VHH binders against Interferon-induced very large GTPase 1 (GVINP1). Designs and how they scored, part 25

Target 1, 242 residues: Interferon-induced very large GTPase 1 (GVINP1), of Homo sapiens (Human) (q7z2y8r1479to1720)
Amino acid sequence: DKRLFVLSILGLQSSGKSTVLNALFGLQFTVSAGKCTQGAYMQLLKVEETFTEELGFDFVLAVDTEGLRAPEHSNKSKDRDNELVTFVIGLANLTLINIFGENPSEMQDILQIVVQAFLRMKQVKIFPSCLFVHQNVGEATATDQTMDGRRRLEQKLDEMAAIAAEQEQCLDVTCFSDVIRFDVNTHVYYFAHLWDGNPPMAPPNPRYSHNVQQLKSRILMTATQESRGNIMKISDVKSRVQ
Short names: E, the ipSAE of ESMFold2; O, the ipSAE of OpenDDE; V2, 0.75 times the mean of E and O plus 0.25 times the DockQ between their complexes.

## First folded at step 18 (VHH; framework vhh_8emy_2)

Design z1 (from y6 with D103P S104D; at its last look DockQ between E and O 0.02; V2 from the best seeds 0.00; counts 0 for: pae E 18.3 > 2, placed apart)
Fold by OpenDDE, look of step 18:
Structure z1 (fold): chain B 242 residues (1-242), chain A 121 residues (1-121)
Amino acid sequence: as target 1 above (242 residues)
Amino acid sequence: QVQLQESGGGLVQPGSSLRLSCAASGFDFSYYGMHWVRQAPGKGPEWVSSISKSGGYTNYATSVKGRFSISRDNPSKTLYLQMNSLRPEDSAVYYCAAGIFTPDSGHPDYRGQGTQVTVSS
C-alpha cells in the first residue's frame, strides 16, 4: 500500500488552475478559456523510488477541479460548488487556493466558500494545509503593494472566518488562523503573468517559471512535513472517493 | 538562468569505461534529486539512474545495475555517472535532469542538452 500526498487546486472558472498544476508538475490537464474542467480530474505522479524515503510518500495525486462560480450554473451551482470544495479540501493534504486578478467580489466569493469548507473540516478534526496562489498580479514590484495585498487578504479571510464561525456556531473561531494554520506572509504566493507581453507572440515570462518553482518547493516541503504524521494510503483515498 | 551541462561522452570500445559529468547552475542543486536519462536513436527516453538530494539513496535501471554508478557533489553542483563495462546497447545521448518524479510520471524540472555516448568495436 503506497503512500500518497494529495494536492488539490481550487479557484474560480478560468482562473488558471490547470495552468498552475501543469507548470508545477508537467501535467496534462486541459487548459482552455472558459469552462474546461468538469468536476474533479486527478493525475497520479510517481515519485522516484530513490526519493520516497526522503519525502515520505510514493505518489502525488494532483487534483484539478472545476472552476467555481461558473455562470452556467445558477443556484444549483452554489450548492454544487460548496460540495465540491468541501470534498476536495477534505481529500487533500494541501489545497492550492487560486485567485486570479484583483476583483474584490470574485475574491470574496471564493474565500467565503473556502473558509467555510475549512471550518467544516476542523469540526470533523481534519486539518489540511492550504496555500494561496494569487495570479496575474501586475508589476507589483513594490514590496509595499504586496504587503498591502497580504493585509487585505488576511482581513478578508478573517472576515470570512467570522461569518463562517457564526454560521457553524463555532465560538472559538475569531480569525482565519483559528480555522487553519495560516500565515499570510508565508502561505500566499504571488504569480506574475504567464506571458511576457500579449499572446500569441509573447514569450513565456521567466518570472512565472520562477514563481512556479518557489511554489513547488513550498508544496514539497509541506508534503514532507505532512508525511511524517498524516500520510494517506492509496487505499484510504480510494475509500474516501467512494 | 538554469543550466545543466553534460560532458564526458565519446566513442569507446565495448568493455571500456566512461565518466559523465553534469554541471548545474542557476538553481539550488542541493534541493533536487538528480537523474540520468538516455535516448538511443529510434527509441524513447530511458531512465538510467537517480540519486537523492543528499546522495544517500541511489537507484538504477535493471539494464545498468552493477555497471553504472551515480554520484553527486553538492558543493560543486555536479552530478556524475560512472559507466563501466560499456556495451553497444548503452549507446545513446545521455541527459542529466533535476526533479523528484520519474520520467514516466512527468517532466523533470530541468534537463540538459545531453552528451553522446557511442560504444562500438
Scores: ipSAE 0.404, ipTM 0.724, lowest interface PAE 1.1, mean pLDDT 88
Fold by ESMFold2, look of step 18:
Structure z1 (fold): chain B 242 residues (1-242), chain A 121 residues (1-121)
Amino acid sequence: as target 1 above (242 residues)
Amino acid sequence: QVQLQESGGGLVQPGSSLRLSCAASGFDFSYYGMHWVRQAPGKGPEWVSSISKSGGYTNYATSVKGRFSISRDNPSKTLYLQMNSLRPEDSAVYYCAAGIFTPDSGHPDYRGQGTQVTVSS
């Protein structure tokens, strides 16, 4: 009878995804060099009862996944990443795709996995939502005003969608907006660095806190779209997890 | 200095149509995706529709799909919502919003004062 909104975040190891999740909901994850979370870790957050009718859910399940690895390490590692991504996207009402910095090869790897997962969901008529969180930008792209990072991301997503469509023989898919409903201007969020400098001597970056609040607002807007008939009950989550 | 001004609301009968407008000023309208959000008394805010900065991509809540149509005119800096086949459940204050990060991280999330839509009789 209780309803659950499932939010997950995907990204490469050490890309700051647990930090963003903690900032959004106050979840406590250990973030340290050399540590890798294995599998998917979940925390249940209770929504204040006076808001449950307004929002259409009673709990938020926050899912933090183990970091994704590049396929070149092994075929086994690639298959495990694909299975994990498919599972968490299939479970989640909304998935945040976390991208750190502007490394083209690492960005392409995560986008390729994500696009293929969404294409698989389309084939089975499951239509989860996604938002992109692009951290540590605004200084790395050689002037934001001369480069359109949104246009570049959209082009990359379209390329990955076309490749995935050929691999999966979905000939009616030519771009990413054929896979899921997506607007690069409303579904992509840019975050400054968490600190103004290196911890522990640097103060918190006020722009990061502002970025978090804007993202939270968009998550709530997305959640209100999903409240009518699409959000899972807790009993349904137990079934989906198994 | 950023301003969003909604208009076009009113009291109408079920099955009627209304067209909402949102006039924007004080920012580069053509750089932002735009949204309509509504809030009924005693309810939380509900996303209604979104449109990309060029107008080439639109999206709708399932509760309004097929009845509402979002559009924009970038030269006049105006966002629209055509609302057809109105139902009592559509009664709410409707807000337009520009809720994305800018590439330079300088523009906050904005929304207007809202326009009241009441469907009754």
Scores: ipSAE 0.000, ipTM 0.129, lowest interface PAE 18.3, mean pLDDT 66
ESMFold2 (binder alone), look of step 18: mean pLDDT 81; pTM 0.814

Design z2 (from y6 with K53R; at its last look DockQ between E and O 0.75; V2 from the best seeds 0.00; counts 0 for: pae E 2.2 > 2)
Fold by OpenDDE, look of step 18:
Structure z2 (fold): chain B 242 residues (1-242), chain A 121 residues (1-121)
Amino acid sequence: as target 1 above (242 residues)
Amino acid sequence: QVQLQESGGGLVQPGSSLRLSCAASGFDFSYYGMHWVRQAPGKGPEWVSSISRSGGYTNYATSVKGRFSISRDNPSKTLYLQMNSLRPEDSAVYYCAAGIFTDSSGHPDYRGQGTQVTVSS
């Protein structure tokens, strides 16, 4: 019975989720324009045996999920999304929350669902980790812009936490950090564009690769930390998925 | 940017020793398992040795076990390969690589340009 570190990614449809996972681990999740992942796709990565004892897990299970707010599911989209997000967050040791662009409405939607899910997990004493990946961030030329972005994100998360707390009658929750361990300075990653220019002639953006390695390092750090208390076995995961 | 730079290779006689070094930069070295792999002319890549992020666990290919020793210094972000009792069949380009997954399920995240080791009488 092997030990699994489960990494999942959530985000709106066509937000670049699969691309991030593929870049992180050399995976082969389908990335296509205009098409979205249906349901959840999983890939198993075997950890080198030399490292398993120290890391505390034998495999990484990468979970790519259907994009949220998919038009194809417009009538039942909210409930379905809530269920999916809750399930994925509950299953994962670490969930990447992928945000594409700076559309306030879209951000609010995903954050609300995500915060609610984490609050639900807290209520049942599940404490997963999360990292935010904010993609399509323009030339983060100014430390100031990223700082402002972080502040805004934190504010929104806190707002969502307050709303969720009220809905769930959680009196001890006043901010997002009360819901889950979170530091906006260390748990939010800003990604450059994948391409340096306009495809198909544009070369890959070196900054994207740099962003990926930074995120990967954080993931590994988190995985090492999480393995000490909340590691699942394959049998457990199978049982939860069925 | 991520860089792995191997050094320490050269031409040596059978039975001699070499110590390879790999200087890492541009990523959090202390969170990565590290590997040495080698490629001889006309042959595919061959795994040589691996070391866990803390250095507490090591593994070796059967062909080098007892002769080679892998080690690392995380503060200096350097990987080492002590090669003793060198044989002509050890002649290859030696690469330093970073990654935690097996080759069957994934490629190393990063790899250097390699250093040439030639064992000849």
Scores: ipSAE 0.792, ipTM 0.923, lowest interface PAE 0.5, mean pLDDT 89
Fold by ESMFold2, look of step 18:
Structure z2 (fold): chain B 242 residues (1-242), chain A 121 residues (1-121)
Amino acid sequence: as target 1 above (242 residues)
Amino acid sequence: QVQLQESGGGLVQPGSSLRLSCAASGFDFSYYGMHWVRQAPGKGPEWVSSISRSGGYTNYATSVKGRFSISRDNPSKTLYLQMNSLRPEDSAVYYCAAGIFTDSSGHPDYRGQGTQVTVSS
């Protein structure tokens, strides 16, 4: 039996999350390339046989989603987003939470959706790993923004966890770290903008490439750790996505 | 900025040995499987050998098995290919590459510029 590590990315509509997957692994998601269900696209990456025994898995399943819509007073859109989030988080060993830019309202929207989803996973005793990717952050004040940004994100996550805990009547949850394994200092990655200047003349931003390398290394480390603990066979995952 | 720099190629006689090196920088070398790939004029790329992140597992194309030996030194971020009993058919540009996936297009995460190996009298 073949072993599978599942990596997914979640983010608001038009937040550049497929760009992150492409930069990480050279993936190109198209309708013909791997549409599995409406709202999610999957690509199976085969691990070269030389590496499988050492890594502990034979394949990586990369899951890209249609962007989440901002939470609105529309139960139909909420229901579809909730199903998509539940599907992706429940399937994945590691989920990347993609946040684009510094708009507080957009940050709140994505955090509300994903915190609720992780709490639902906790209720059914599923504990996937997560990392946050905050894209298109200015480089000039990166050190100050990193410290302040991490503190603010942690505060937001804790607030969302408390709200979700009341809604789900989970008395044992007071902060986000009660919901899933999370350390704001090691689980948040900040990305510069993709281009250094104004396209089409601008070259790719070298800082973005460095951010990609840092995240890729963490993903591989996480995958190795998960493969030594608990990793699904491809047949188990295939039945869950049918 | 990722850099893979091959060296050690040259012109040698059949039956000779060469040792190729690939110096890596700009990424976490110890997290990547590494490969040697070669390309002769007018032909597509040919996989030669692969080595796991720790160096504990290796694999070779049938055309080079028993003659070539791949190794790596993670502290120095260097990949090696020891090529013995060279044949004219081994003449090619040799590239080092980083990645753990097979890809139908043969696209690794990173690939170097290559070093020329020519086996001729």
Scores: ipSAE 0.390, ipTM 0.756, lowest interface PAE 2.2, mean pLDDT 76
ESMFold2 (binder alone), look of step 18: mean pLDDT 82; pTM 0.832

Design z3 (from y6 with I100M; at its last look DockQ between E and O 0.76; V2 from the best seeds 0.00; counts 0 for: pae E 2.5 > 2)
Fold by OpenDDE, look of step 18:
Structure z3 (fold): chain B 242 residues (1-242), chain A 121 residues (1-121)
Amino acid sequence: as target 1 above (242 residues)
Amino acid sequence: QVQLQESGGGLVQPGSSLRLSCAASGFDFSYYGMHWVRQAPGKGPEWVSSISKSGGYTNYATSVKGRFSISRDNPSKTLYLQMNSLRPEDSAVYYCAAGMFTDSSGHPDYRGQGTQVTVSS
């Protein structure tokens, strides 16, 4: 019975989720404009045997998910999205929350459902980790903009946590960090554009590669930490999926 | 920018020893398992050795077991390969690579440019 570290990614439709996963691990999730992922797709990565004892797991299960708020599912979209997010977060040791662009409304929507899901997990004593990936952040690398961005994100998360707490009657939750371990300074990654310019002639943006490297390092750190207590066996995963 | 730079290769006689080094930069070296792979002319890449992030676990190809020793120094971000009792068949370009996964499941995350090792009488 092999041990799995489960990494999942959530985000709105066409937010670049699959691209991030592919870049992180050399995976082959389908990347296309529009709705390309239905439900959840999984790829299993075998950890080098030399490393399994130290890492505490034998495989990484990467889970790519259908984009949230897909127009095709407009009538049942909220319930379905909530179920999907809850399932994916519940299954994963670490979930990447992918945010594309700066649309406040879209951001709020995804944050609300994500925070709610984490709160539900907390209630059942599941404590997954999460990292935020904010993509398509303008070239204004000004440290100040990122700081402001982080502050805004933290505020939104706290707001969502308060709302969720009220809905779930959780009196001990006042902020997002009460829901899960979270530091806006270390758990939020800002990604540059994938391309340096306009495709198809634009070269890959080296900054994107750097961003991917940083995120990957954090993932590895998290994985090593999680392996000490929350690693699932393949049999456990099968039972949860069924 | 991620960089892996191999060094220490050269021309040596059979039975001699070499020590290869790989200097890593641009990533968190201490979180990565490291590998040595080699490629001889006209042959595909061959896995040589791996070492866990802490250095606590090592593995070797059958062809080099007992002769080669992999080690790492995380503070200096350096990977080493001690090569003893060298044979002509050890002649290849040696690469250091960083990655968690087996070659069968994916490419290493990072790979160097390689250093030439030639064993000849």
Scores: ipSAE 0.770, ipTM 0.917, lowest interface PAE 0.5, mean pLDDT 89
Fold by ESMFold2, look of step 18:
Structure z3 (fold): chain B 242 residues (1-242), chain A 121 residues (1-121)
Amino acid sequence: as target 1 above (242 residues)
Amino acid sequence: QVQLQESGGGLVQPGSSLRLSCAASGFDFSYYGMHWVRQAPGKGPEWVSSISKSGGYTNYATSVKGRFSISRDNPSKTLYLQMNSLRPEDSAVYYCAAGMFTDSSGHPDYRGQGTQVTVSS
C-alpha cells in the first residue's frame, strides 16, 4: 500500500507562488498575472523507490491554488477562497503560506481565512503543519531574516487567532500557537527577489536559489516527521477528495 | 551556488573497472538522496543507481546490478560509482543528480555536467 505526503501552497495571484513550486520540485504550473482561482490544481509525484523507507512516503501530492483574491469580485471570491482554503488545509500534511513582500498587514484578509481554517481543523482534531514564505524581500532581510518582520507577523497571527477564537467560542485559544504548532523563528522563510534587478534584463538572483535550498531541507524534515505518524494511503485520499 | 562535478571517466577495455566520483557543494548534501544517470549518444537518459541520504538503501538498474556499486561519503560531500566488468554498452556520459525524483514524475533538484565513459576493444 502506497503512502502519500500532501503539500499545498496558498497565496495571492502573482505572489510568486508557482515559481516557488517550480523551484522546489520542477513542477509545471502556469504563472499568470491577474488570474482568479478556478479551484485547486493537483500534481502527483512519484518518489524514487530507493528513498521511500527512509522518507516514510511513496508519493507527493502537490496542491496549488491559482490565486485566492479576485480584485473585481471580492465578496464572492472571499466565500470561495474560504471554502477552498479550508479544503486544502484539511487535506494537506504541510501548507506553505506564500506572502508577497515584508508587510503581512496588506495580506490580512487571506491570513484571516487561513487562521480560521486552522482553528476549524483543531476543532475536528486535525493538526496540519504550516510554513510561511515571504517573497521579494530585500537581500539583507532574506539573508539576515530580521526579528522585526517575524515579530510583526507573529503579532498579526496572534490577533487573528484571538478574533477567530471569540467567533468560534474557543476559550482556550489566545494566540496562533494555541491553534497549530508554530514557532516564528523556524516556520518563517524569507526569499530574495527572483531577479537581480528588473526582470526583462536582470540575471537570476543566486540568493533566491539559496533560500529555496533552505526551504527544501525543512520540507523534507517535516515530511519525514509527519510520515512517522499520520501519512494516509492513496486509497484513503481518493475517497476524501471526492 | 550549487555544483555537482563528476570525474573518473575515461577510455577502458571491456572487463575493466572504473570508479566515478561526484563532488558536491553549495547545498546540504547529507539531506539528499543521490543518483547516477547515464546517456549514450542518440538515446534518452537511463537511470543507473540511487542511494538514500544516509547511504543505508541502494538500488540499481537491472542492466548493472551485480557489476556496479553506489556509495557516498557525507563528510566529504562525495558520491561514488564503482563500475566493474564494464561492457561496450556501458559507454555513456554519466551524470550525478540530487533529489527525490530522477526523471520519471518530476525533475531532480540538481544535476551535474557529466563524465564520459567509453568501453571499447
Scores: ipSAE 0.388, ipTM 0.771, lowest interface PAE 2.5, mean pLDDT 75
ESMFold2 (binder alone), look of step 18: mean pLDDT 82; pTM 0.824

Design z4 (from y6 with Y32W S104E; at its last look DockQ between E and O 0.71; V2 from the best seeds 0.00; counts 0 for: pae E 2.1 > 2, unsure alone 64.2 < 65)
Fold by ESMFold2, look of step 18:
Structure z4 (fold): chain B 242 residues (1-242), chain A 121 residues (1-121)
Amino acid sequence: as target 1 above (242 residues)
Amino acid sequence: QVQLQESGGGLVQPGSSLRLSCAASGFDFSYWGMHWVRQAPGKGPEWVSSISKSGGYTNYATSVKGRFSISRDNPSKTLYLQMNSLRPEDSAVYYCAAGIFTDESGHPDYRGQGTQVTVSS
């Protein structure tokens, strides 16, 4: 049976996560492209045979979601988001967490959901890999701005981890790195605006393309590391989504 | 920014040899699989050869196997195609490309502008 690396992206509705996934792999997700019953869209990417032995996998399954946190506040919407997060985190070898812009309340909303989901995975001894993609951040090359962004994100993740640990009575969790393997300096990727200026007059931003290349290299490195001991076969994924 | 620049094409006679080069910049060349693809006038693109990131694994289209040899030099970020025993049907624009996925599942991540190879007497 063929070996499968599963990559998913999670993010708030309208956060540009499909744009990142399309830039990484040239995908256009639709319902007909593999939507499952839990609001996820999937496409299968075949690895060229020449590369499979060195990479350690034969396919990549790219999973794009409908987006977390439907517009305010039904019990059904919260249940759907929890089910979707559980599904994609439990399925994926690597999960990208997409954050768009600098709206504090939207950032806190997505981080709360994500941290609680990862804490639940820790409780069942599932340890997925995770990378954060922070899109639409002004001047991604300004080191001081990026350092401040990393510090703020780490603080928010730690705060959410402490809150979730109290709610779940998890005495051994005091910060986000207690929940999953995470280093804010190496697990967060900042993306410039897609356009260099105001569309339609603006050209595509070359910095965005560079950001995509950097992230893609990290994804392949992670996938190769995972293939040494924990990559799934296609039949395992099929039974898992049943 | 990412650039792939092919060179070494030209007009040659049948039975000749020709060596194509592709200079890469703007991405981590040593982490990517590389390919040669060709396109003759009025035809769709045809995969020619692929080489793994280390150079340890290679593969060829049946139409060129035994005549063409793909190689790479990661320190100089250069991909090569040695073409021997050239035939008129090898005439095409040759492109280098980077990526790990097949045409069937997706496009290459990066592709060059191409170099023309013409084989005729």
Scores: ipSAE 0.403, ipTM 0.764, lowest interface PAE 1.9, mean pLDDT 76
Fold by OpenDDE, look of step 19:
Structure z4 (fold): chain B 242 residues (1-242), chain A 121 residues (1-121)
Amino acid sequence: as target 1 above (242 residues)
Amino acid sequence: QVQLQESGGGLVQPGSSLRLSCAASGFDFSYWGMHWVRQAPGKGPEWVSSISKSGGYTNYATSVKGRFSISRDNPSKTLYLQMNSLRPEDSAVYYCAAGIFTDESGHPDYRGQGTQVTVSS
């Protein structure tokens, strides 16, 4: 019975989720701009045996998910999204929340669902981690802009936490950091464009590669810090999925 | 940018020793498992050795076990491979690589340009 570290990614449709996972692990999740990915796709990565004792797990399970707020599911989309997000977050040790662009309404919707899901996990004494990946950040984003972006994100997350707390009658929750361990300065990553210019002639953006490396390092850090008690066995995962 | 730069290779006689070094930069070296892999002409890549991020755990291919020793210095961000009792079949380009996954599950996350080791009488 092997041990699994489960990494999942959530985000809006066509937000580049699969691209991030592919870049992180050299995977080949289908990146399709035109078709809605249905359900969740999983890939098992075997950890080098030399490292398993120190890390505390034998495999990484990477979970790619269908895009949230898919037009194909417009009428039932919210409930379905809530269920999906709750399931994926509940399954994962670490969830990447992928944000593309700065559409306030779309961002608010996904944040609300995500915060609610984490609060539900807390109520059942599950304590998963999350990292935010904000994609398509321009080169000119001065340190100041990123700081402002972080502040805004934190504020929004706190607002959503307060709302969720009220709905769930959780009096001990006033901000997002009360829901999960979270620091906006260390748990939010801004990604450059994948390409330096316009494809097909544009070369890969070195900054994107750097961003991927930073995120990967953080994932490793998080995995190392994960308590042994939170590491699931394959049998446990199967039982949760079924 | 992640950089792995191997050095210490060369032409040596059978039975001799070499020490390879890999200088790492551009990432948090102390959080990464490290590997040595080699590729001989006309052959595929062969795993040689791995070392955990703390250095507390090491592993070796059967072909080099007892002759090679992997080590690391996290403060200086350097990986080492001490190669003793070299054989002609050890001749290859040796690569330093960073990653936590097995070669069977994918390519290492990062790899250097390699250093040539030639063992010949």
Scores: ipSAE 0.829, ipTM 0.935, lowest interface PAE 0.5, mean pLDDT 90
ESMFold2 (binder alone), look of step 18: mean pLDDT 79; pTM 0.795
OpenDDE, look of step 18: ipSAE 0.802; ipTM 0.926
ESMFold2, look of step 19: ipSAE 0.382; ipTM 0.756
ESMFold2 (binder alone), look of step 19: mean pLDDT 79; pTM 0.796

